VHH binders against q9y6x5. Designs and how they scored, part 313

Target 1, 379 residues: q9y6x5
Amino acid sequence: LPPKLLLVSFDGFRADYLKNYEFPHLQNFIKEGVLVEHVKNVFITKTFPNHYSIVTGLYEESHGIVANSMYDAVTKKHFSDSNDKDPFWWNEAVPIWVTNQLQENRSSAAAMWPGTDVPIHDTISSYFMNYNSSVSFEERLNNITMWLNNSNPPVTFATLYWEEPDASGHKYGPEDKENMSRVLKKIDDLIGDLVQRLKMLGLWENLNVIITSDHGMTQCSQDRLINLDSCIDHSYYTLIDLSPVAAILPKINRTEVYNKLKNCSPHMNVYLKEDIPNRFYYQHNDRIQPIILVADEGWTIVLNESSQKLGDHGYDNSLPSMHPFLAAHGPAFHKGYKHSTINIVDIYPMMCHILGLKPHPNNGTFGHTKCLLVDQWCI

## First folded at step 14 (VHH)

Design gb17 (framework vhh_8dlx_2)
Fold by ESMFold2-Fast, scan of step 14:
Structure gb17 (fold): chain B 379 residues (1-379), chain A 119 residues (1-119)
Amino acid sequence: as target 1 above (379 residues)
Amino acid sequence: EVQLVESGGGVVQPGRSLRLSCAASGFTVSSYWMGWVRQAPGKGLEWIGDIYSGGSRFYNPSLKSLVTISRDDSTNTLYLQMNSLRAEDTAIYYCATGKDFESRGFDYWGKGTLVTVSS
């Protein structure tokens, strides 16, 4: 009987929420499983980039999903219109569901995980749902559990994505204890329902389950705005992405645009592409624009307007506020073990090991996750 | 001790609606998964649907448009609303629950309530 893995993401679940709110269902899950307190994500700390890094084990410059909004200067294509299902954007890497289907003739299943409704290298998840934010958590879970139980060839890798607490984090900000408490309680209830559903169907004892997220959230304010229009006129550049990492495509000389931006705000770093810090691993891709602006934590880049965002992410990946957590339970994992930190790219080789797959070349280090696994020597 | 008592069954004409109740004692309905299962004369058990502690609901796809499961946590009661009843809906209807987090499926069942759909 091949090993099975369900990978669940709650978008924007900041690691520190675990310390500041009560999660009785998640704590019951962790009690008989493992917890990684902080997962260091990739830069930029955005949804599409980090979700694709989890399933490929690659930095954004290597897998090609470098932002939620992108422009490829070579092909003149834009990402973020209704053409985000164009395989062109996703073909620079091989995600785990494709590897799962091709190595052992196993099936994969997906409920809304970014990229799973796109044929990548001519291979689409065996079972999938076209992305639609209006589809309930219950419908997503029902499809996943049905596919895990009733598939031939068997579904051995399944993914489930949920938009909260990210949507509420943006709307209310992470410091709104009343609203965030309500949202996080609902998520904990969904985790409880997920575990109960798996037990009801007889899937729980033999299934490996990972619960994680792509990034955290930080508090923003109308008092922390960077007005780009006060620095440079719109006629000098094309804006590819705005905040908190602005992607600038110059219409005039690059040095002239850089000089207009470099001293604009003490709360923003301005980089020529070749000067982007090496620690970001955000340089070697045609979709990374010639000038990148990086706002300081909690600062929002705007175009002569106020921002309604009370929370945001995308900031420096060394910030603890940008870090999610990882919890896991199942036959592959130790029981009652707590680990401090792993890199988000380390999740991919760990998942390949659990499923018995040969990983594609990646930026993760299997040694970082060994202590979580029952069949490995620790340290 | 976990106890489940179904009520609301009886003789109903085709096309009508009926609501069944399940009164629970010995545990809190909002703490465990609960569901409805039926058995027609001479046939096996057929799962209708279930509800989980957080409120998530799942239904048998063949019955989804015809049934609704709800609960009242203040009265510790589970409900099954059935619409557009047909002769083939004639069955004994059981309320069931999982005992605890270590349980699989339904560990506790009521004695059932008979629903007869006839003209």
Scores: ipSAE 0.304, ipTM 0.728, lowest interface PAE 4.3, mean pLDDT 90

Design gb18 (framework vhh_8dlx_2)
Fold by ESMFold2-Fast, scan of step 14:
Structure gb18 (fold): chain B 379 residues (1-379), chain A 119 residues (1-119)
Amino acid sequence: as target 1 above (379 residues)
Amino acid sequence: EVQLVESGGGVVQPGRSLRLSCAASGFTVSSNWMGWVRQAPGKGLEWIGDIYYGGSRFYNPSLKSLVTISRDDSTNTLYLQMNSLRAEDTAIYYCATGKDFESRGFDYWGKGTLVTVSS
């Protein structure tokens, strides 16, 4: 029987939540599987960029989803995180579900993972749901398990995406222990529901399951705002993305815009595109704007208004608060093994190995994940 | 001691709706998975659906559009809402739960409540 893999994402699940809250169902999953305590994500630490990096193994400058809001200077197209389905934005890379469908007579299934409702290189996931945040976790799980059990050709790669704890992290902030405790307990219960359903349907023993996330969350405050309107008049530029990484398209000379911004706030770094730090791997793409503003952790860039967000992400990817975790269980994985850190781009070549797929060129290093796998020598 | 007590059965006319209740004691419904099963006269057990401890629901595909399972954690009670009842829905309806959240089958059952769909 071909190996099968279910990839599950809980958006905005900060790694240190595992230390500060109790997760009995996730703990039982990990006890008979593996845990990676920190996953170092890609910059910028936002939903669409990092979800696409997980399934392509590429930095954002290489796969082309460089933010949740984008502008392409060559084609003059605009992308919004309001579920834009133009294949143009996604065609700079080949995600794993496309590779899975093209290399062998196999099917892919998707419940809401970013990009899975878009034809990429003329290939769409064999089974998918059009993105709708109102669809319950139970309906997503019902569809995925039905497709895993009843498909021909067989579904060998399946994805499941859930918007929490990100939505609550933004609303309450990660330091609100009372509200976050309630939210995280519900997520742990959903993990229990997932495992139980897989067991009841006879899928559990032969299925590889990865539970991960795209980023973490940090506490914001009305006392930590950067008012961009106090730095520069809006007539000098077009704003492509605002916070915590602002993407600036100048309407006048770039140097004049840069000079108005460079000393505006001690809590914000201002970069010309060519001066963006190499460690971000965020430079070589037409969708990256001529000037980028990067707020310090916990600071929010605003336009002469207050922010209602008590938590946010998008900050420097070296910050532990921006890191998710990865847990996995199944025939490919060791039992009871704990690993400290991997890069988020390392997930893709590991998944290709589990499925027996030849990976497209990518930025991940298979060696970083070898110790998780039963068929590999890790020393 | 785990106990399940079903109620709400009775005689109902075809095409109407009925809601059954299951009162649980000796465990917390929000910490265990639960389900409904029925048995028509002279026939075997037919599974209706489950509710998992996190609230996720899984139904028999033949019944999915006709039934809804829910729970009230404050009263420790499980419900089965049935719509568009037919004569074929005449059966004893059982509430059931697993021994713990790792159980794959039903370990504890109520005594059942009779539903008769008749004009």
Scores: ipSAE 0.014, ipTM 0.538, lowest interface PAE 7.9, mean pLDDT 90

Design gb19 (framework vhh_8dlx_2)
Fold by ESMFold2-Fast, scan of step 14:
Structure gb19 (fold): chain B 379 residues (1-379), chain A 119 residues (1-119)
Amino acid sequence: as target 1 above (379 residues)
Amino acid sequence: EVQLVESGGGVVQPGRSLRLSCAASGFTVSYNWMGWVRQAPGKGLEWIGDIYSGGSRFYNPSLKSLVTISRDDSTNTLYLQMNSLRAEDTAIYYCATGKDFESRGFDYWGKGTLVTVSS
């Protein structure tokens, strides 16, 4: 019978939280499983882009979810909360749940993972929940475990997404030890409840479970603001995305807009699309705007107003503060193994291997995750 | 020694609400998962719901809109709130817990408290 995998994401779980706070339930999970201390995510280090990279193994320029707010210059469509279910935005890649359903008559299940409530290439997750942030972790978990036990054809790939600690990271900032300690303890308790629920239902021994995240979090401040209105008038451009990576669509000559922006702040880099650093893999897509602005870590781009965010993400993916971790447990994984770093795009081919699926062409390297797996020789 | 003592049962009229208590000793409720189970006359055991150490709650779907499980960690007590009681809710109600995270099912049970729904 086919192997099963549950992929769990806690949004905004910065890797070094594991070193600075106590996670007794997560540590018990890791003791009999594996830990990857740092996962190098894709640029930009935002929720929708990185969640889609995890399940496609592709850089953002290749899978097409290049930001949480997007504009497509060819079709003139805008991506926002009101139209994020338009398949157009998601069709530039094939996520793992689609591949899973198209190979060997398997089912997929999803609780809130970005893209799972959208038909992608005319295929929607076999079981899914329409995105609603008000739905409890318990209800998401109850549905996932019900579908894992009571499906035909069998659910072999399941996803579960939770909005914390990202929401609290934005509100309090990662340096607020008192508030973050409370939030992270609650997450560790939810991990304990997850494990206990899987054991109670007889799922634990034969299920592969991955716990990961899409990005980290860095401290922001009212003393670190870049006021875009001080450098350029709104009549010159359309703003597609603001902070910390601003996406600028010029209404006049691109060179003129660039010249007005290039001296705006010493804490912001201004790039013409063709000059975006190659290491970002953020250039070859119509949804990437003609000019992008990249703020330095901890700096917030604003439009003549203050920002109340004490934490943010989206910054350069080389920054350790932007990196999440990956922990895993199950029959596919070694017990008590610790690994230093993988790329977030490497998760997809590893998951395909565990499920016995043929991966679509991707930017991940299976060799980077071999040491985690019992059926592989780590050379 | 783990001990569970249920209280709050008795005769209640149809349509009314009732709250049962379970006093725990010999272990800390906030470190363990706990649940409620009932047995109506002539029927088998019916699972009502669980609360896990982290506070996550899972209910029997048939009862979810009619019951709420809660705990008070300071008094080491578990509660079951029941609303809109019907004659068919007449049963012995048991509080139960597992030994640890490896336990599969309830290893420790209280003696039960009888709830009779009648006029």
Scores: ipSAE 0.014, ipTM 0.547, lowest interface PAE 7.8, mean pLDDT 90

Design gb2 (framework vhh_8dlx_2)
Fold by ESMFold2-Fast, scan of step 14:
Structure gb2 (fold): chain B 379 residues (1-379), chain A 119 residues (1-119)
Amino acid sequence: as target 1 above (379 residues)
Amino acid sequence: EVQLVESGGGVVQPGRSLRLSCAASGFTVSSNWMGWVRQAPGKGLEWIGDIYSGGSRFYNPSLKSLVTISRDDSTNTLYLQMNSLRAEDTAIYYCATGKDFESRAFDYWGKGTLVTVSS
């Protein structure tokens, strides 16, 4: 019986939500499995970059998905749509489902995980759903469990992505206890349904399940806006990405644009590409623009307008508000074990180990996750 | 102690729609796995679909375009909406609940409600 793994992501699930709200179904999952209380994600703390880091074990400068909106200076291509299926954007890394299909003569299945509806290195997930946010959680789960039970070659790696609590985090802000309580209770109920479905289909006992997220969420405000139009005229640059990390492509001399921006607000840092802090691992890629603006936590960069966002992410990855968690259950994992912190890039080599795959070179450290695993010595 | 009472059955013409209700007592529908099963004259039990505690729904693939399961947690009631009824949909319809997902067994059943599809 080959080892099997289901990787589930609830977008924007901030780690401290576990402390501040009740999750009876998730707590039952954790009681018989493992919990990593904090996962340090990669910079920038955005959906596409971090989801691709989870499945490649690479920093964004290495895997090439450096933002949700990108421009490649060498090829002159633009990426700004979740429906962009050009393999060019995804080909700088090899995600785990591709490795799974190429090394083991096994199948992969995917319900909406970023990149799974794109052929990467001429390999697409064996079973997948084209991205559509309107597809219900139960339809995604139904397809995944059908593929796990009825596939030849067998599906050994499956992914499931859900847009909440990120969408509600943006709309209400993470400090809106009434609305966030309702949203998070619904997510806990979906986790309960997931476990129940796997048990009913006879999948639960032999399946490794990881529940994680790509980033957290921080509270924003109309009182914390940086108006970029007060700093510089639109005629001097092309805007590739806006907030909270602005990607600036100069139309004039780079130094002149930098000088107009560098002292505009005390609540953002302005970097020439070569001056971006080394700790971000966000410099060595043609899709990273010549000037990057990084807003302070809770500050929103705008173009002479108000922001409707009450919550946002993308900020410095050292901020606890940007960190998700990881919970796991299954034959590979200890029962009732809590671990404090791992890096998001550590998930990939751990998953390769569980599946018996040789990982591609990556930025993760297997030693950081070995205490979670029953077949590893952790003393 | 657990009771399930189905209602809404009767004679309907082909092509019409019908909604069945299941009133539950002795437990809460929002905390339990619930389902619908039918039995046509002279045939075995046919599973229609389930709704889980969290609200996720799963259907018999042969029926999923024709039926919808829903619940009203405030009235502790389960519903089965049926569309485009055909003569072969004539059956006794049962509401059921289970305590043990792993056994895949319904522990409690209602008495059933008869649906007859004829002109």
Scores: ipSAE 0.017, ipTM 0.577, lowest interface PAE 6.9, mean pLDDT 90

Design gb20 (framework vhh_8dlx_2)
Fold by ESMFold2-Fast, scan of step 14:
Structure gb20 (fold): chain B 379 residues (1-379), chain A 119 residues (1-119)
Amino acid sequence: as target 1 above (379 residues)
Amino acid sequence: EVQLVESGGGVVQPGRSLRLSCAASGFTVSSNWMGWVRQAPGKGLEWIGDIYSGGSRFYNPSLKSLVTISRDDSTNTLYLQMNSLRAEDTAIYYCATGKDFYSRGFDYWGKGTLVTVSS
């Protein structure tokens, strides 16, 4: 009876990959659905921040997951992307699965989406898997489809997260056509398997499916390094996050640290917290440090060492290389419709509309996504 | 014309392993999903598992630890590996496939191969 939605993320799937590689299964999905060519993500363009923005509709300064590595100046707590599950970090927002469970007599299911194995406002996804990168795509899909078919109250919102092509993007860089072609073909095959499984189980015609990503990827090089140790001695500051956005906590006065950093490299911008560009929406949170350094696209900040990463993300969210795409299929969506651009925060109010949920206050604009939906008038 | 021909059935002792083959013609096994279904004497059809174009495999939960589905794309052949066979595994085993990518289920079936588990 209630509408159902499956939200799928392939981490680090740069929108431009769709132009440079063949995706026969994804193209078949899009043919009877919708495609948004570019999704403008939030700053910083990192995994945890953007995945939480998708499900809350909030900028990072508002939802509190401001980086993959964080320090909270008020509570003096440290967060690491190595599986810190303290609800403190996630409680500044209400993700859609919590709203789904609390507003209606409905269940949520999750296969590894960031935050779904954490109780947020004392509510955890009804069905979930603890994060483990070794669990296959097939096992994640099997659990999600089992829960979609066999739950009481019914699962109406489900999430599925996969680590590729991000891991390979870091290892090979997005310009390695041979290796990226292999990785992206495998992802397209997994999309084909997803669609075939949903059809086989009788779910396909009545399920809304969104396939998206959190960010893109850009090429890095040993020729594009910024050595922070050549700018400032480590005794003057504590490093909270390094690259490509460095989060600096001064041990001495902030102005002295800023003066040592401000002219060190032509390939990074140095900001006092209050001077961070307004367009980033990255200022109003205690977890944003007094000084941030933002490397130019393709540049890596290091501490007197080489970097093995051939690709990276985290850069300025205006860069097309940082943008993912969004494709969707199902009874809520038009067929064969192409849209140019939306903001990643717009996904949340669209999903709330599809599920019949009242959204929490958010930074998205429903008008930006209404042309994708069959029950809306497009101006 | 789509054809599926199962082979490898026969009489096997309890506790032994057996591999069934399904030779496909008229389509490529990598373009559609394929699966195995069995029917024990006096019982209905029981789904064993599926393999999809990308290689993803899904199994009946009660059989997952006892069976493995695989394929050889170069010979256009589907396999069912069965381990620790029991008398209850006595059945006619069918391979099946959809007619194309848009198919919602199995449209083509082989004639089946009989497996008898007996001492």
Scores: ipSAE 0.033, ipTM 0.584, lowest interface PAE 5.9, mean pLDDT 90

Design gb21 (framework vhh_8dlx_2)
Fold by ESMFold2-Fast, scan of step 14:
Structure gb21 (fold): chain B 379 residues (1-379), chain A 119 residues (1-119)
Amino acid sequence: as target 1 above (379 residues)
Amino acid sequence: EVQLVESGGGVVQPGRSLRLSCAASGFTVSSNWMGWVRQAPGKGLEWIGDIYSGGSRFYNPSLKSLVTISRDDSTNTLYLQMNSLRAEDTAIYYCATGKDFYSRAFDYWGKGTLVTVSS
């Protein structure tokens, strides 16, 4: 029987939530599987970029989903974070479900993972759900398990995406222990339900399951605002993305816009595109704007207004608050093993190995995930 | 000490709806996996659907449009709502539960309630 893998994402699940809250179901999952305590995501630490990095093994400058809001200067196309299904935005990389389907006798299934309802290189996931945030976790899981159990050619790669705890992290902030404990308990219960469902259907013993996330969350405050309107008049630029990484398209001389911004706030770094730090791997793409503003952790860039967000992400990917975790269980994985850190781009070549797929060129390093796998020697 | 008592069965006309109840004692329904199964005369057990501790509900695909499972945590009771009843729905209906999240078998069953769909 071919190997099978279910990849599950809980959006915005900050790694240290595991130490600050109780997760009895997740801990039972980990006890008979593996835990990576921190996953170093890609910059910028946003939902669409990091979800696409997980399934392509590429930095954002290479896969082309460089933000949740984008502008392509060459084609003059705009991408919004709501429902843009133009393959143009996704075609700079080949996600794992496309590779999986191009291999002999394989199907893919998807419940809401970003990009799975878009034909990429003329290939769409064999089974998928059009993105709709109102669809319950139960309906997503029911479809995925039905497709895993009743498909020909067999579904060997399946994805499941859930919007929490990100939505509540933004609303309450990660330091609101009362509200976050309620939200995280519900997520742990959903993990318990997922495991029970897989066991009842006879899928559990032969299925590899990865539970991960795209980024973390940090506490924001009305005391930590950067008013962009105090730095520069709106007539001098077009705003492509705002906070905590602002993407600035100048309407006048780029140097003049840069000079108005560069000393405006001690809590914001201002970069010309060519001066963006190499460690971000955020430079070589037409969708990265001529000037980028990067706010310090917990600071929010605003346009002469207050911010309603008590939590946010998008910040420097070296920050532990931006890091998710990865837990996994199944025949490919050791039992009871804990690993300190991997890069988010390392997940793709690991998944290709588990599925027996030849990976496309990528930025991940298979050696970083070897200690998680039973068929590999750990050093 | 775990007991499950089904009720609400009886003779029902085709096309009508019926709600079955399962009263639980000796454990909390909101903390456990609960399911409904049925057995028609001369046939094997047919799974109808489940509700898990976290509230997730899963149904036999052949029955999904015809049934709904719910629970009332205040009365420690599980329900099965059945709509558009057909003659082939005639069966003994059982409530079942598992004690833990790793059970693949029903740990506890009720005695069943007979549903007869005829005119």
Scores: ipSAE 0.013, ipTM 0.493, lowest interface PAE 8.7, mean pLDDT 89

Design gb22 (framework vhh_8dlx_2)
Fold by ESMFold2-Fast, scan of step 14:
Structure gb22 (fold): chain B 379 residues (1-379), chain A 119 residues (1-119)
Amino acid sequence: as target 1 above (379 residues)
Amino acid sequence: EVQLVESGGGVVQPGRSLRLSCAASGFTVSSNWMGWVRQAPGKGLEWIGDIYSGGSRFYNPSLKSLVTISRDDSTNTLYLQMNSLRAEDTAIYYCATGKDFWSLGFDYWGKGTLVTVSS
C-alpha cells in the first residue's frame, strides 16, 4: 500500500501557546509522535506566502506568492481575495499535490488549503473544496476522511486548513489569556475529534499526520501606530500592501519617495528593494515592490486611522512570536521525539520523502528533518 | 469497570421517530469520546456518529439529516435521536466509548438494543 499523508494547518498557531496553555489532545498526539518546538517561517510572515512555502519548499521570492495583496509590475495584474483563482499567481512553483498526481498517478484531496482550488500547471487537486470560511471543521474533516477511504486512484496526500486561532488572535490579541484560552481549548478539542475520527475509520495506524501552522501572532496596540499619511502624501505613490509590511510603488522618482519615508518613524525600517536584508530571501521577484516598509514587532502602519487589530503577523521571521510549531504522528515518524527548530521550507522535502516523490528544486534541507523519521540514520 | 446499557429499542412504524438511551457507569460521559454504531441483519457494522468530550459531533454523511447525538451530563446518559425511520434502519444499535486516542475505534461496547422498523 502506498504511504499516505494528511497535512493539517491551524492558521496563526504561535509556538509559545504550547508553553502557556494546556493541550491534552495535542499532548496525547505528540506522546506517540514527534514535536518540533519552533518552525522558522519565511518572510513575510503571512498566510498565503507561508502556506505556499510549506507545500513547495520555496522562499516567497521563488514561488511568487509574496504577500496576501500583490501587484505584478510586468503584467500589471493585481492579486486579492477576488483574484485567488487566477493560475498566473500560483504558477511560479509546483506544489506537492500536483507532483503527487503527476509522478505516481495518485490522487490528492484538499479541504480549503490555499491554492488547492486553483489549477496550477493545468493540474487541480483531485478532490477539493472551493474556499469558504463559513464551512465547519467537522464538514472539512468529513470530506477529507471520506476521500481518504473511498478514492480510486487512492488519495495519498490530503490537506486540511482551519482559520483559527488566527482570526481570534487578530480580534483579541495573543496576550488576552481569557479569550485565547477558550479559543485554544476548542482547537485542542478539534484535534481530539480528528484523532478519534481517524481511529473510528481504521486510518490512524497507517496514516502519517502532520499538524502545523503558517505563522504566530504578536500583540498590537492603539499606542503603537505609524501614520503613513504623516510621512508622505498619497500623490507620490500607489499602496500595494499596508501592514506590517508596506509595499510602495512610487508614482514619481523612487529616491524622492525613499527620502520622505526613511526617517519618518523610529519604529519602521525603510528598504529600497536592492537593500532588503539577504536573510529575508525577499528580493528577486517582480511582485516585490521598489520600496518596502517593515514595522517593528507590535507596531501597525495606518493611513490616518485607528486599527481594530489587537494582534497581527507579517513581521520579521527571526521573531519567536512569528514562529509556529510542527507535530507529527504515523508510521514514518519516531515516537516520543522532540526537536528544537526547523525551517518551514524543510517540510516540503520531508513530505516528498514520506510519499516517495522526487522533489522539485527547493530551498529546504532534508538533513534538518531526518531525525524525525524512522527510516533515517540520525547522529 | 466501564459498562454501557442501551435502551429504547423496539418495533416502530416507518416514518416515525425514536430516541435511544445509553446509560454509562464506571466513567463520566462528558469526559469521554462516545458514539453510536449499528448492525443490520447479515451486514457489517455501520458507524452512525460520535460526540467528543468538548461537545463536537461527527456524523456518517449518509445519516446526518436523520440522526442527532446528545448527552445529559447530570444523568450520565448518551442519546441517539432518529427521525423518519425506514425499513433499512432495522438493526441492533450499540453505544460505544474509546479507551484512549491511540486505539483503533471503540474499545467498550454495550450489548445493543434492537430496533425493528415494520408496518
Scores: ipSAE 0.000, ipTM 0.170, lowest interface PAE 16.8, mean pLDDT 89

